# VHH binders against Uncharacterized protein YOR385W: the designs that were tried, part 4

Target 1, 290 residues: Uncharacterized protein YOR385W, of Saccharomyces cerevisiae (q08909)
Amino acid sequence: MRGFSGQPLSDDDNYRIEKTQRNTIPERLHFSRERNMPIASIFGTRGYFVFSSEQSYDKFKQTNFNISTLDADGVGVPLFHIVQSYNVIGKITRSSPDFYIYKYVLQGVQDPPLYSDCKVICQDKVFRLCKILYCEIYAHQGFFETKYDFFYPSKTQPVKKYQIIKQSNMRDLYSTLDGMRFRWHVKFYSDHFRLMFLDEDRLNYSNSNQKERQKPDQGKSKAPDFVIGHYTRTFSDILPRSTSKCSNLIIGEHSKPDSLGITTVPDLTQEFACQGALIHYLLHIERERK

## First folded at step 18 (VHH)

Design v4 (from u1 with E100D)
Fold by ESMFold2, fold request of step 24:
Structure v4 (fold): chain B 290 residues (1-290), chain A 120 residues (1-120)
Amino acid sequence: as target 1 above (290 residues)
Amino acid sequence: QVQLVESGGALVQPGGSLRLSCAASGRTFSSYAMRWYRQAPGKEREWVAYISRSGDTTVYEDSVKGRFTISRDDARNTVYLQMNSLKPEDTAVYYCAAHDYGFLDDYEYWGQGTQVTVSS
């Protein structure tokens, strides 16, 4: 491996993502591979950038942040850019977002535009790269929990896709997305979050076929642990002027191993990437308070 | 770098109409997606309307849908909020906001607000 970036996923580490065909697990979560998405800070800029692969991050650095040449897969450009809003009046009144997420979008120059509202960053003979305001995140601080609502204004209507809930005095985050429940679990002393799918807590019942489908004879209070992703830090923010990779977001997905650019990131992976970007930013904010 | 100036706020009777304008100085509006927000006394500031950079996408808060229309005129560097069938609950200071963003950067711009009062 080279530098701080590029550490591979290891089956000897806590970074395992479960690959299963269990019928109790939604088909959308039957993964074929893991995608490692570096999260980086770039000196002299606001916020953090999420890359679709280690290779994309490495190419981005090798071009010295110059994107004058574009390829069909979109390797070497960021996928997302997350920033914190500093409009404190709007945040106090909850009338404005707490965070914005921008997305980079690549299309062929002759293709019909997929997004009518994008800012062209660059264009060559074949491809056009755009940036759009993709997601707004609203934080609602309560006495017992903070809720983060994810809205997508680039559609024809703001659509709340999901909400993340952080309970007071706990670091775990819970979300519901497309009817599925998830937990970003972290031990108090760690910055390693495991993204887990949470099954329903169901009562046992006397249906004979359903009993045969239960593999372990476990109590009804235990939910199955099904790890679908990880957030882990790669660098410490003790050097805040660093322009290097800060963390990795590892998400299970169904895609080809050579799916390295921004054009081939599955939609569900993109949603989890937005959640991971928020987690990264919240950890940064927490460290800055100390 | 960019200054946003709202105008057109006034006292209006219920059922009346107003058009708010938000003009940008110094730069062409074609670079911005634009939003309107409002804040009533003692209440939270709330999002009202959104218009995309191209103008092809507009989005509205449910309480104003069908009554308010956001539009843009890039030649005049101005975004508008046409408010029809005004109700006392529409009384607020109205703010326009824009985001400018490039390859690796982002900027927020807010206007100073314009007062709309709906009462007899």
Scores: ipSAE 0.318, ipTM 0.636, lowest interface PAE 2.3, mean pLDDT 76
Fold by ESMFold2, look of step 23:
Structure v4 (fold): chain B 290 residues (1-290), chain A 120 residues (1-120)
Amino acid sequence: as target 1 above (290 residues)
Amino acid sequence: QVQLVESGGALVQPGGSLRLSCAASGRTFSSYAMRWYRQAPGKEREWVAYISRSGDTTVYEDSVKGRFTISRDDARNTVYLQMNSLKPEDTAVYYCAAHDYGFLDDYEYWGQGTQVTVSS
């Protein structure tokens, strides 16, 4: 917690996640800490950039967008770059995605490449920084809902798909990931979204051969809210000529407290960060239509 | 700025073959990894094939592995999709695509598409 800014959040602004090892919660969600991931805009560029930590964002600003010195953890470079597609032919034919997410990848120059289609941004004797097209997002606008499908290029097949659903009369977003269900819940007149795990599998506990079968049955009268992340916007002035922090994503993960750079962000955290980046962009689009 | 033009789409019998071409104006294909996508009526775009910038890595969607081959000829600024053993489910508009991206920027390039129809 103190690894972000060195100061805790206030009690009212505590962006905590639920930390548990309960059997009713998938082990992949047994998180130990929160990662704070700033989202920023950069003057003269399209879209938004997601950083792996506040420290990474601060270093990026201090170098004035100059990545001439790389460190082993990748502190001071963005993790993701999300842009809205504006290919006019693709819009007309629906042949292009609505958003692209690019990822920055740092590797030792002697390590095998993780991605065959990475474009080298910079390199020193020890490290190389690459950028790849990581994810494509397709929006399917219906009368009652909009569905967002997430496609991921990879060096191994198959391409993974994830879906987010926004109902037309609600601000909340629902997502699925690896068979798990989640809700991005937003309170009345707020831009603070809480990412919650939705535990419907308690109805199927009778299929388990575990000795703890009776214990989950007693607690099904109210499904507990299991908060694993947050999205919150800042009221920063986006008119500065260089960089403006727009929001923060706070995502639960299992990692060391000193995991600050892009090389140590867990895969599951990256997937939730892509969802959060989309939420940020959708809020931006909504406000620009006012 | 850069324009991609697909060609070679046709009506063909099941089991037949076609070769699609994607020609670029402006920059050479040696600067881009290239992708083929397809979209059937009323369906979303499907990723089909990929070829790396160097041409030494190719990847295919499972349903086309062993039937489709992507290749490039950088001297002619052209990428090809050789399609063999065609099936009715291969019926779609086929698109060639490339992305150019740098540290903080990006650009997208798509062709207009070429129609492939597999039926008797």
Scores: ipSAE 0.423, ipTM 0.674, lowest interface PAE 1.8, mean pLDDT 77
Fold by OpenDDE, look of step 18:
Structure v4 (fold): chain B 290 residues (1-290), chain A 120 residues (1-120)
Amino acid sequence: as target 1 above (290 residues)
Amino acid sequence: QVQLVESGGALVQPGGSLRLSCAASGRTFSSYAMRWYRQAPGKEREWVAYISRSGDTTVYEDSVKGRFTISRDDARNTVYLQMNSLKPEDTAVYYCAAHDYGFLDDYEYWGQGTQVTVSS
């Protein structure tokens, strides 16, 4: 019984998000805080649930979801629900989505719907909880790479879309959001992904590193990678519970420190959370195949 | 469980038009996002058109943009695909799909398909 020596994630430093005011970094990435977003599984359900905070996750577990316990910020309800499509056939090209990401939306009962396709899940005298189809993910398997197209049908026209690229020989994922390039980097024997912003200088380096794995680190002081987020697998809820935390997303954010609920998550954070959710699912699939 | 039944498939000449219908059983049609897919011989099934639950959002595959129109009639529990300017490349079995979801769950339902053949 070789004890899975879970190496203590000792280096606290490795899970920090960098705060910067550098002019070379887009202002949108000058984060003031980090949001910790648990990813959990719920017994008897498909897929995974992304929570807006640890507090929200904890409240959900305690209440087993009760709308009467929700506050205006929506602490205690998931932000996202990601599921794999039932359609196993035709996933290669412009076929059916491989994944769906639903968003939970909390509003006042008297408020106009934020989304036209808001399916009311429950409501009381104060709040209405809706679930919407927020994102569709289409996987395209190429010879050298897999592309994941993110489609947001709930957004106003034109529909926002972006792509994540995974090279066949690498575990890293590359994405472009609003003209900004990002890399989810993972070490070969790790499930810890680091989300990094790629500036122009680093883009050139990443392209060159495919060739230069062999050339010794000539002294050019590689500007430290600007890490803006993390995906980490957690083994904290080992006991089969109705709800189990599987992973954490840590994402840099411009928000108030008390922003813990689903109503307070910035768009950029939501996009990264969608990516993180996909990463989580892909890792799961990979493990099941082994 | 919802049952979907496609109809309207036929043999048509290039440049012709067809209207496909998909009728859903049950009383919860308005809760479903609806899609049309097609599968040509020897090819994978591909999505063609999407319409949101509310009907306010429609999306089309690039090859059918401007030619196909998806619509829904909730009173009749039916989704439609108007196909104009049909091409031989549009030959396929067309499938209707309903996407349903609850608080913690989701479901996808499929029809049996209807054959569309575009040939001179």
Scores: ipSAE 0.571, ipTM 0.802, lowest interface PAE 0.7, mean pLDDT 86
Fold by OpenDDE, fold request of step 24:
Structure v4 (fold): chain B 290 residues (1-290), chain A 120 residues (1-120)
Amino acid sequence: as target 1 above (290 residues)
Amino acid sequence: QVQLVESGGALVQPGGSLRLSCAASGRTFSSYAMRWYRQAPGKEREWVAYISRSGDTTVYEDSVKGRFTISRDDARNTVYLQMNSLKPEDTAVYYCAAHDYGFLDDYEYWGQGTQVTVSS
């Protein structure tokens, strides 16, 4: 069965990502490429692993988790490891994290540590691979909404925090990153999430539609959704194996096309990947409860 | 399996100080990131402070910033929480937690807790 050749899923309208240079769109969202990020499970381990590319995932499988040969870009090493806390209790306040996201960090042996809390996984003469606690996610259940607080406890980076909000009556997830508003949209009875940037025009529309859902759909031309990413299970492995692909995150990105390893993933992409990882885990939990 | 034992909990007056200790069993204490949590009566457990494995990074919950200090002594396999300017709102059972992980795995350990009561 011929490996998913890196062909841009862009040929399918279902996986379209907007590529624009419009001034109304933040420059960070002027994408040059799409990054396809597999989310996988490993037999005998907890949680899920996010890879920086299909190629990285494939290499990881081929090496049977042997990371003795590190390349400069970190191809073949997971980017993230997301796990659910052992002590998940319904939380109203900032309690123990519900989820942890670990990051694998590859750097030169002679380089100063990027993170203070670096656990060395392996090291050769040139490179050091570390695993770090990258993100903590706190879930807060309210009557009308569930909030997920993302906390990044890194000293080397400004402590970043943002929130994802899910309304109780909807499956959609809303977030604000660096002043930009985003929506993970999912259709009823679908597990395909589309990540959308909400521009000012759409923000006005969403606020108006909450009020106007009482008035019949007069033909006002819904501004086209600015889709910047996808979560999909369409390409999941059917049979459980030692390593199984569970889903894919497809995210628009401004980077070189040959950027495949963990060292090449932009910060914004990493944030979306963290969100995507959470979505994946939440869906998993929902399925297990059924 | 790592055992965590908290100590130092007591009854103190508002404005008082208290130092909590958490001793870990085993020889791999230096590998653990450590946290303090607290649970007040009728409330959910909340995290209070974090210290990295190296001890170089500390993070605090907003309500305790400037009053509480987390530290660790790896030679003694112990993490500490110095609590100053205590308030009645700080009354809770305080828990120590250790977080460890490997290449493909992770571990979380909890203590049994120690009672801190701030009352006049």
Scores: ipSAE 0.567, ipTM 0.814, lowest interface PAE 0.6, mean pLDDT 87

Design v4 (from u1 with E100D)
Fold by OpenDDE, look of step 23:
Structure v4 (fold): chain B 290 residues (1-290), chain A 120 residues (1-120)
Amino acid sequence: as target 1 above (290 residues)
Amino acid sequence: QVQLVESGGALVQPGGSLRLSCAASGRTFSSYAMRWYRQAPGKEREWVAYISRSGDTTVYEDSVKGRFTISRDDARNTVYLQMNSLKPEDTAVYYCAAHDYGFLDDYEYWGQGTQVTVSS
């Protein structure tokens, strides 16, 4: 029984998720696998598409966007479509959502729609594929920080809402999900983000950044935050094609290894994927301004 | 391109009621999810109410819950906002927004807004 030594992921493990059984880490984060989720652009379309697996992305490419052959898991169909709002005025005035995230939903044709706002994309004798507006993201720029509010309009009350905070002059993003604190950490000259669970006291998002700059006082061996996901562009396509992979999200997950399609993605993974999609878009915007 | 035209904005007293309308051009109104937004002076635009394409789902901002009702008439290509028990804090320009989307595409349309003023 080789003891899962809680050792921090070495730099060589740049894309691995720590499988931990630490008692200090919530059981929900004791992941069994990594889900690799490609983020792609499609020529002639806006925004980016998040896929549930590399296999799903590959199938999508092979079928040339033909979704007529639906399987039970929804392999070959994007999970999310993230777009920036059309409203330039709204963007300037912050009067409208900055981003929309659409979700593709696969259902049995005999099943009642899970979402009232389900636009049927295609249907066969067994399955119905719908696209729904899943999330709206509102950006609020403050003096010291930018806040991104995630609003889920398709869900009946209570409406799920959560926030990501980005401090001014810092690239890191902070989020709270179900009472758990997370940090998307990026090095100054890198576009590789590491998603970390924060074990430290809930209160000071601001203090965590300052404390990380302070040399860990040699004495109190606080168990290092552990990495539960990655955003990386390392595996991006070099040449633009009709469909181009731009980045990958690698997220720790509790699921079976054969869980490849959109029907198999856990809620927590979906939330992280939405965050990752936003990160991708923000990086894109930053690059265009340069 | 879909055009949205808001109407029904007026000056009303606190506690009063008002019904806003947003008429959409074109024949594909049923494909749109509809929203009402408002922008008060010196404040950011905020969403107020949402109604699904089917009309089966409605969502409201917390401050308007129980007072405002969003509805749609697809035969008339119109979405409504019934506002009851109006407060001075409800004073704003109210905007209608339509969202449509396909498999790989999306569309967003906005109206020009209608002024609602709640004042004694």
Scores: ipSAE 0.570, ipTM 0.787, lowest interface PAE 0.7, mean pLDDT 85
Fold by OpenDDE, fold request of step 24:
Structure v4 (fold): chain B 290 residues (1-290), chain A 120 residues (1-120)
Amino acid sequence: as target 1 above (290 residues)
Amino acid sequence: QVQLVESGGALVQPGGSLRLSCAASGRTFSSYAMRWYRQAPGKEREWVAYISRSGDTTVYEDSVKGRFTISRDDARNTVYLQMNSLKPEDTAVYYCAAHDYGFLDDYEYWGQGTQVTVSS
């Protein structure tokens, strides 16, 4: 297991994020870097914690959960905390939500609150760290598909909402964000998910394949999949510790290379991270059932 | 363990008004963000309204905006949902939920629900 020696994962084809300047690709997807986001469990706590960087995760471990010293960018503090609802029985009654995602928010003490319902976790003379309920996830199980509704009540009006769709016979997850379509793709015997942008040409192909099994016209060279992210457990901790890394999200984004803290994570990256967190949790549930 | 008890559900005519109450047990009500949910027959439970811990922020589902008002009385450990201009589509069991959390922990409490029926 080649341990992540801090070298950019870019050289491993398995974790490659494509950088493109194609005009056919939305500008938002013209990435300048990849963000490596560890997902971890903490002993004695529920759910999983998503960190904004490996460095942030490492700092968190070093501080032994002591957040008395706040970094200006929020390095050493989780970005997200995802948990499953206590109402397990609620599945019978179609009760929602199924999952909650909390966000850690670092702001200046003098800054107006970004979110209306911030529980102050830590505060010094300069910074305030808050935890907020950031996202609610509602799962709807149908016969042919499962739908996951993401609801962001803490965001400014209008409330942001999108859906992830999983077909019953496939492990892939589909979502639409701001008019852009995405696919989390996974191979049959793998837990490595690739996040892909679906361009219009591919959308048309997928829609056409549902209707007429017409033989793909051999001639149109399938444009290579535009991979914009990864979920992987390859770098997970083998031995349980007080804090254990369970997986990594690797997401392409447009940001400065030295952007490591929670204050530096772009909105789109945060959305992908929320999706990735859900994927992680779902995989966990599947493993426990076996 | 915090217990939530909803009340105020009734049968009303379209255009009518109801006020739901949710009373919380315990001493830490002021620390909870409060939400109302509803579940219509054959439908999934949906979010309706939110009020912050401080009470300064309220958010509503689009379908209830302008008609419903969420409020809280911390002295009485109670959250309210004033429902005006009720429609048949508002028929549902309404649930109150309390949310609290710490740095690494979280708490969720739910009521048993109260039935609201809007029918001519």
Scores: ipSAE 0.580, ipTM 0.818, lowest interface PAE 0.6, mean pLDDT 86
Fold by ESMFold2, look of step 18:
Structure v4 (fold): chain B 290 residues (1-290), chain A 120 residues (1-120)
Amino acid sequence: as target 1 above (290 residues)
Amino acid sequence: QVQLVESGGALVQPGGSLRLSCAASGRTFSSYAMRWYRQAPGKEREWVAYISRSGDTTVYEDSVKGRFTISRDDARNTVYLQMNSLKPEDTAVYYCAAHDYGFLDDYEYWGQGTQVTVSS
């Protein structure tokens, strides 16, 4: 499947990922390529599935959900499965729900498990595919904002935590990850979110809930936005299918162009993908409430 | 089908302690990650504590850290919530939940709840 990875997206200006080596940008954000991660629904299942590449999604469909043989990179299986919690009282009051993200993990059958609570999905003579509860997202709805706490229950205590903040009456989302601040920005008439790194050292944190883009025209000289990812919706098929691609996450990363499967997705990409999966689900919930 | 039954809820003075139990019927208990939630009158249900399938990872909501301890006894198919230094704001119905999953499936099971009341 030569030539499928590393290709520029249609309309490069609209889906551009900033690739810079400037010292003012953290080295963790010095990306070499974009990863396109389809998000899909499967008839008869709850939630949504995130794939590590378009090729992985296509192979998953081709095998008709039969994964009796596995390849070394884990192409053709989902990376994540996000579901909404059975929070019945929250649904009745229309409060913001909690979510769970499962991860699919591939390793050699002779290797010790990476996680103690891994559930075996399938195995061939060489590889074992497992599923784990990877991330829990807990919502705390206030008058001016909703906070989403991300807990990663695996490994040890304390569990690494970070937060996404959604302001009331605004669609933008703000996150902090390892001391770096980010904004998922979307215009009112669009479902295209741009993930941007924020360098706001001079601005007082008491105004962190305000969008800077609501100020007057910014045609004067200002540093360009540092865009590291995108969430975009896919145009729906005219004909229903048992598996439907709903959207794409496009995330900058440092990886080789042929990194298509679940075993080669960088940790930072996985963390941003969890944020994007939440955005996808929140948009779905908003449409269902209408 | 899995049934969860909570017990141990009671009326307690501030500063007191309680141990809640959540027993699962029938199935192998080690198949489930387990959680405790609580809901005070007129408020949203909130998450309290989590324990992984293996029991090697526990996570707590900030307001209960250091006061509450979740544990599991797989031989008895039971999860416990030890609640110390109880405060009036801990008054709620406490629910346990079990979490299981398969290849494309996800399952949550909920108990009926047990009332904890902390009188000022």
Scores: ipSAE 0.472, ipTM 0.693, lowest interface PAE 1.5, mean pLDDT 77
Fold by OpenDDE, fold request of step 24:
Order: structure tokens, then sequence, then C-alpha cells
Structure v4 (fold): chain B 290 residues (1-290), chain A 120 residues (1-120)
């Protein structure tokens, strides 16, 4: 994947994603490739759209929102649409939900619906494109931390849910997915978030460093962070257009190299994409308040 | 603009039952996914129940599972919440919400709420 600079993103240390087959790392995190997922705004619409690839985003722009040209993988249509709730009263009372994430779903016309709450957007002789309410996000502000609850009502029971935690004194976000702990890390002067897997050794170190902020001395070489993804605004469109790229999610993934469309995005990648979409929205809100 | 009007809220004793109704204006009710929320005094608004556009899928918050039932009547543009075995903890203002969306747009509608009080 070539960044705007024409250089493969893998060649830039700032966007490095760890590719390992180490036994200490969960198999799901043994990545074979990186998925570059643009987050875009569309003039006259609310929220942001997450695309499954740069190629998908480009095709979307070229077709001028005409989705009549569906391919088998759904290249050219967004994966997600994230919006903030209209509930003004809810904002004042900090009621939930705060955000909604819609998912675009492509399937064969003869296939049973993947989701019962499917609104058909377009259909041809072979494929049906639906939009569904995929995720609700509930924000809970505490004194020491803000919690974001992700709720997936459209999925089969039991309903999948997880929480992201942001401490009040830090910009970092913590989550647990399927027993794996993750951290979105960002430097104070940057909007570049690094997604990291927290292995047991690193968890112990992080917990100890919270306690040991007192003893600088023990030279235990901090094991390098296991970086599995990035959020960046580096490649954003500067000038407002009808369709503008606002940021990119770069996520490690185990998939085929030609997996560019919405039908090819693994579940774990989708979860990270939902998290990334929230991060993007939160940053937007912060900027508007300044 | 779609208007939602909740009704059926009342004072009931613990163990009692209530049926809430939410009537929607307009002709596009069948296109909406419907939800019930509740807000207790001093607490945040919380999700209670969900029903899909087709009505084939229902989901409930854990504390109301087995006691509450969400249903819809598209011919009457109405969603219902049957509440059985009511507890004092169920005391709240109950809100109906409708969600609709197009390819690039979305719509969210809320009712004004109906008061449910469970007390001995």
Amino acid sequence: as target 1 above (290 residues)
Amino acid sequence: QVQLVESGGALVQPGGSLRLSCAASGRTFSSYAMRWYRQAPGKEREWVAYISRSGDTTVYEDSVKGRFTISRDDARNTVYLQMNSLKPEDTAVYYCAAHDYGFLDDYEYWGQGTQVTVSS
C-alpha cells in the first residue's frame, strides 16, 4: 500500500505493523497484510464513512455515489457510517446512545438475509446491498475515567459488547476483545494513534510502572510495543470537497492480498474499525470545542 | 418530521403489569427499527429493548429479560412494551425511539416519554 508519498506504508517506521508468528502472540494477531481504511466525510451528510480500502474509496468517488456497479466483494461502497445521536437532551443529560454505527452489507440476492434489520439500498440480479444499524455506543463519564460501551444489537444472541476506557488524565484508550487487551496510544502533541496489543509481560510492566513511577533506576529495557494498527490524519484532504478523506485506519490483518471490499473484512478488523471511527469522531468534537 | 407519542405509563404495585404503547405519525413506520429506553431519577438513560424492522428479531437488556416483551403493529404504526413482574427498580420515564436511514443519511426520532412508577 502506497501512502500519498508513493512509498509503501510498510517502509515508514511511523506506520509499522508487527508481523510475527511467535507463540506468545495470539494466532489472530499473526498478520499477513495491512488493511488501509480511509475515513471520509461527504458533503451534505452527517458523520463519517469508513471504507474497506483506498481502492474502494477511490471507486466510490469515481462513481459519484452511484452504487449500481456492485462487484462481488463490494468495492466502492462504505463499510461503516458513524453518526452522533440527534438527542440534544441526551447530550445535556449525558444519556445514551451517543453514537450509532451503520454497516453496509453485500450479499447474494438469493442468500438469506444476514441481518433481520436490513434496509435494501440497491439490488441487481446477483447482489443485494443493505444498510443496517450495526452498533450503538454509550458514553459514561466518570470522575476518573470515561467509558464507551459498544453494543451490537443486530448480531445473534448473546449480544456482543465490549468497553473502551479512557482515563481523564490521558488520551489513551483501553479495550479488551475476546480476552485480548489493547491500547490506543497517542502522544500529547499528536493525533496519531497507535494500536497496541498488550501481552502479559507488558501488562505487568504497565501496572508496575503505575506503581513504580517512584523508582526510575531499574534499567529493565521496556520490551518494544507490539503495534498492530494506526490512526492517522497525515493523508487527509486539505481542501474541502464533495467527498473528503479525513483520516486513515491502518490495521494488521490475516487475509488475502486482493481483499479490498466490504465482504472481505475480518471481524476483528471490523471491531478495530469501529473503535477507530469513534476515535475520529471524538477528535472532531474536541477540535470543534476549541 | 415523524412524531412519536408514548402512552400507558402508570403507578403500579410490585409484581404488577403494564403495557406501554408508542404511536408513530407518518406512513413509513415499517422502515423503522424501534427501541425502548428508560431513565430513572438521577441515572442515565439506558437501553431496554429492540425490535427489528421486520419484527423478526427482538433483543432485551439483561435486567428485563423474561419480564418484558417488545412487539410492533405496522398496520397501526405502533410499538409496544409489555412489562410483567414489575420491580421498584423499573421506575423510570420510558422513551420510544425510531431509527431510519438511507444510503448516505440517517434519521432518529424520539418520543417525550411516559412515566412508570412501581411502588408499594
Scores: ipSAE 0.571, ipTM 0.814, lowest interface PAE 0.6, mean pLDDT 86

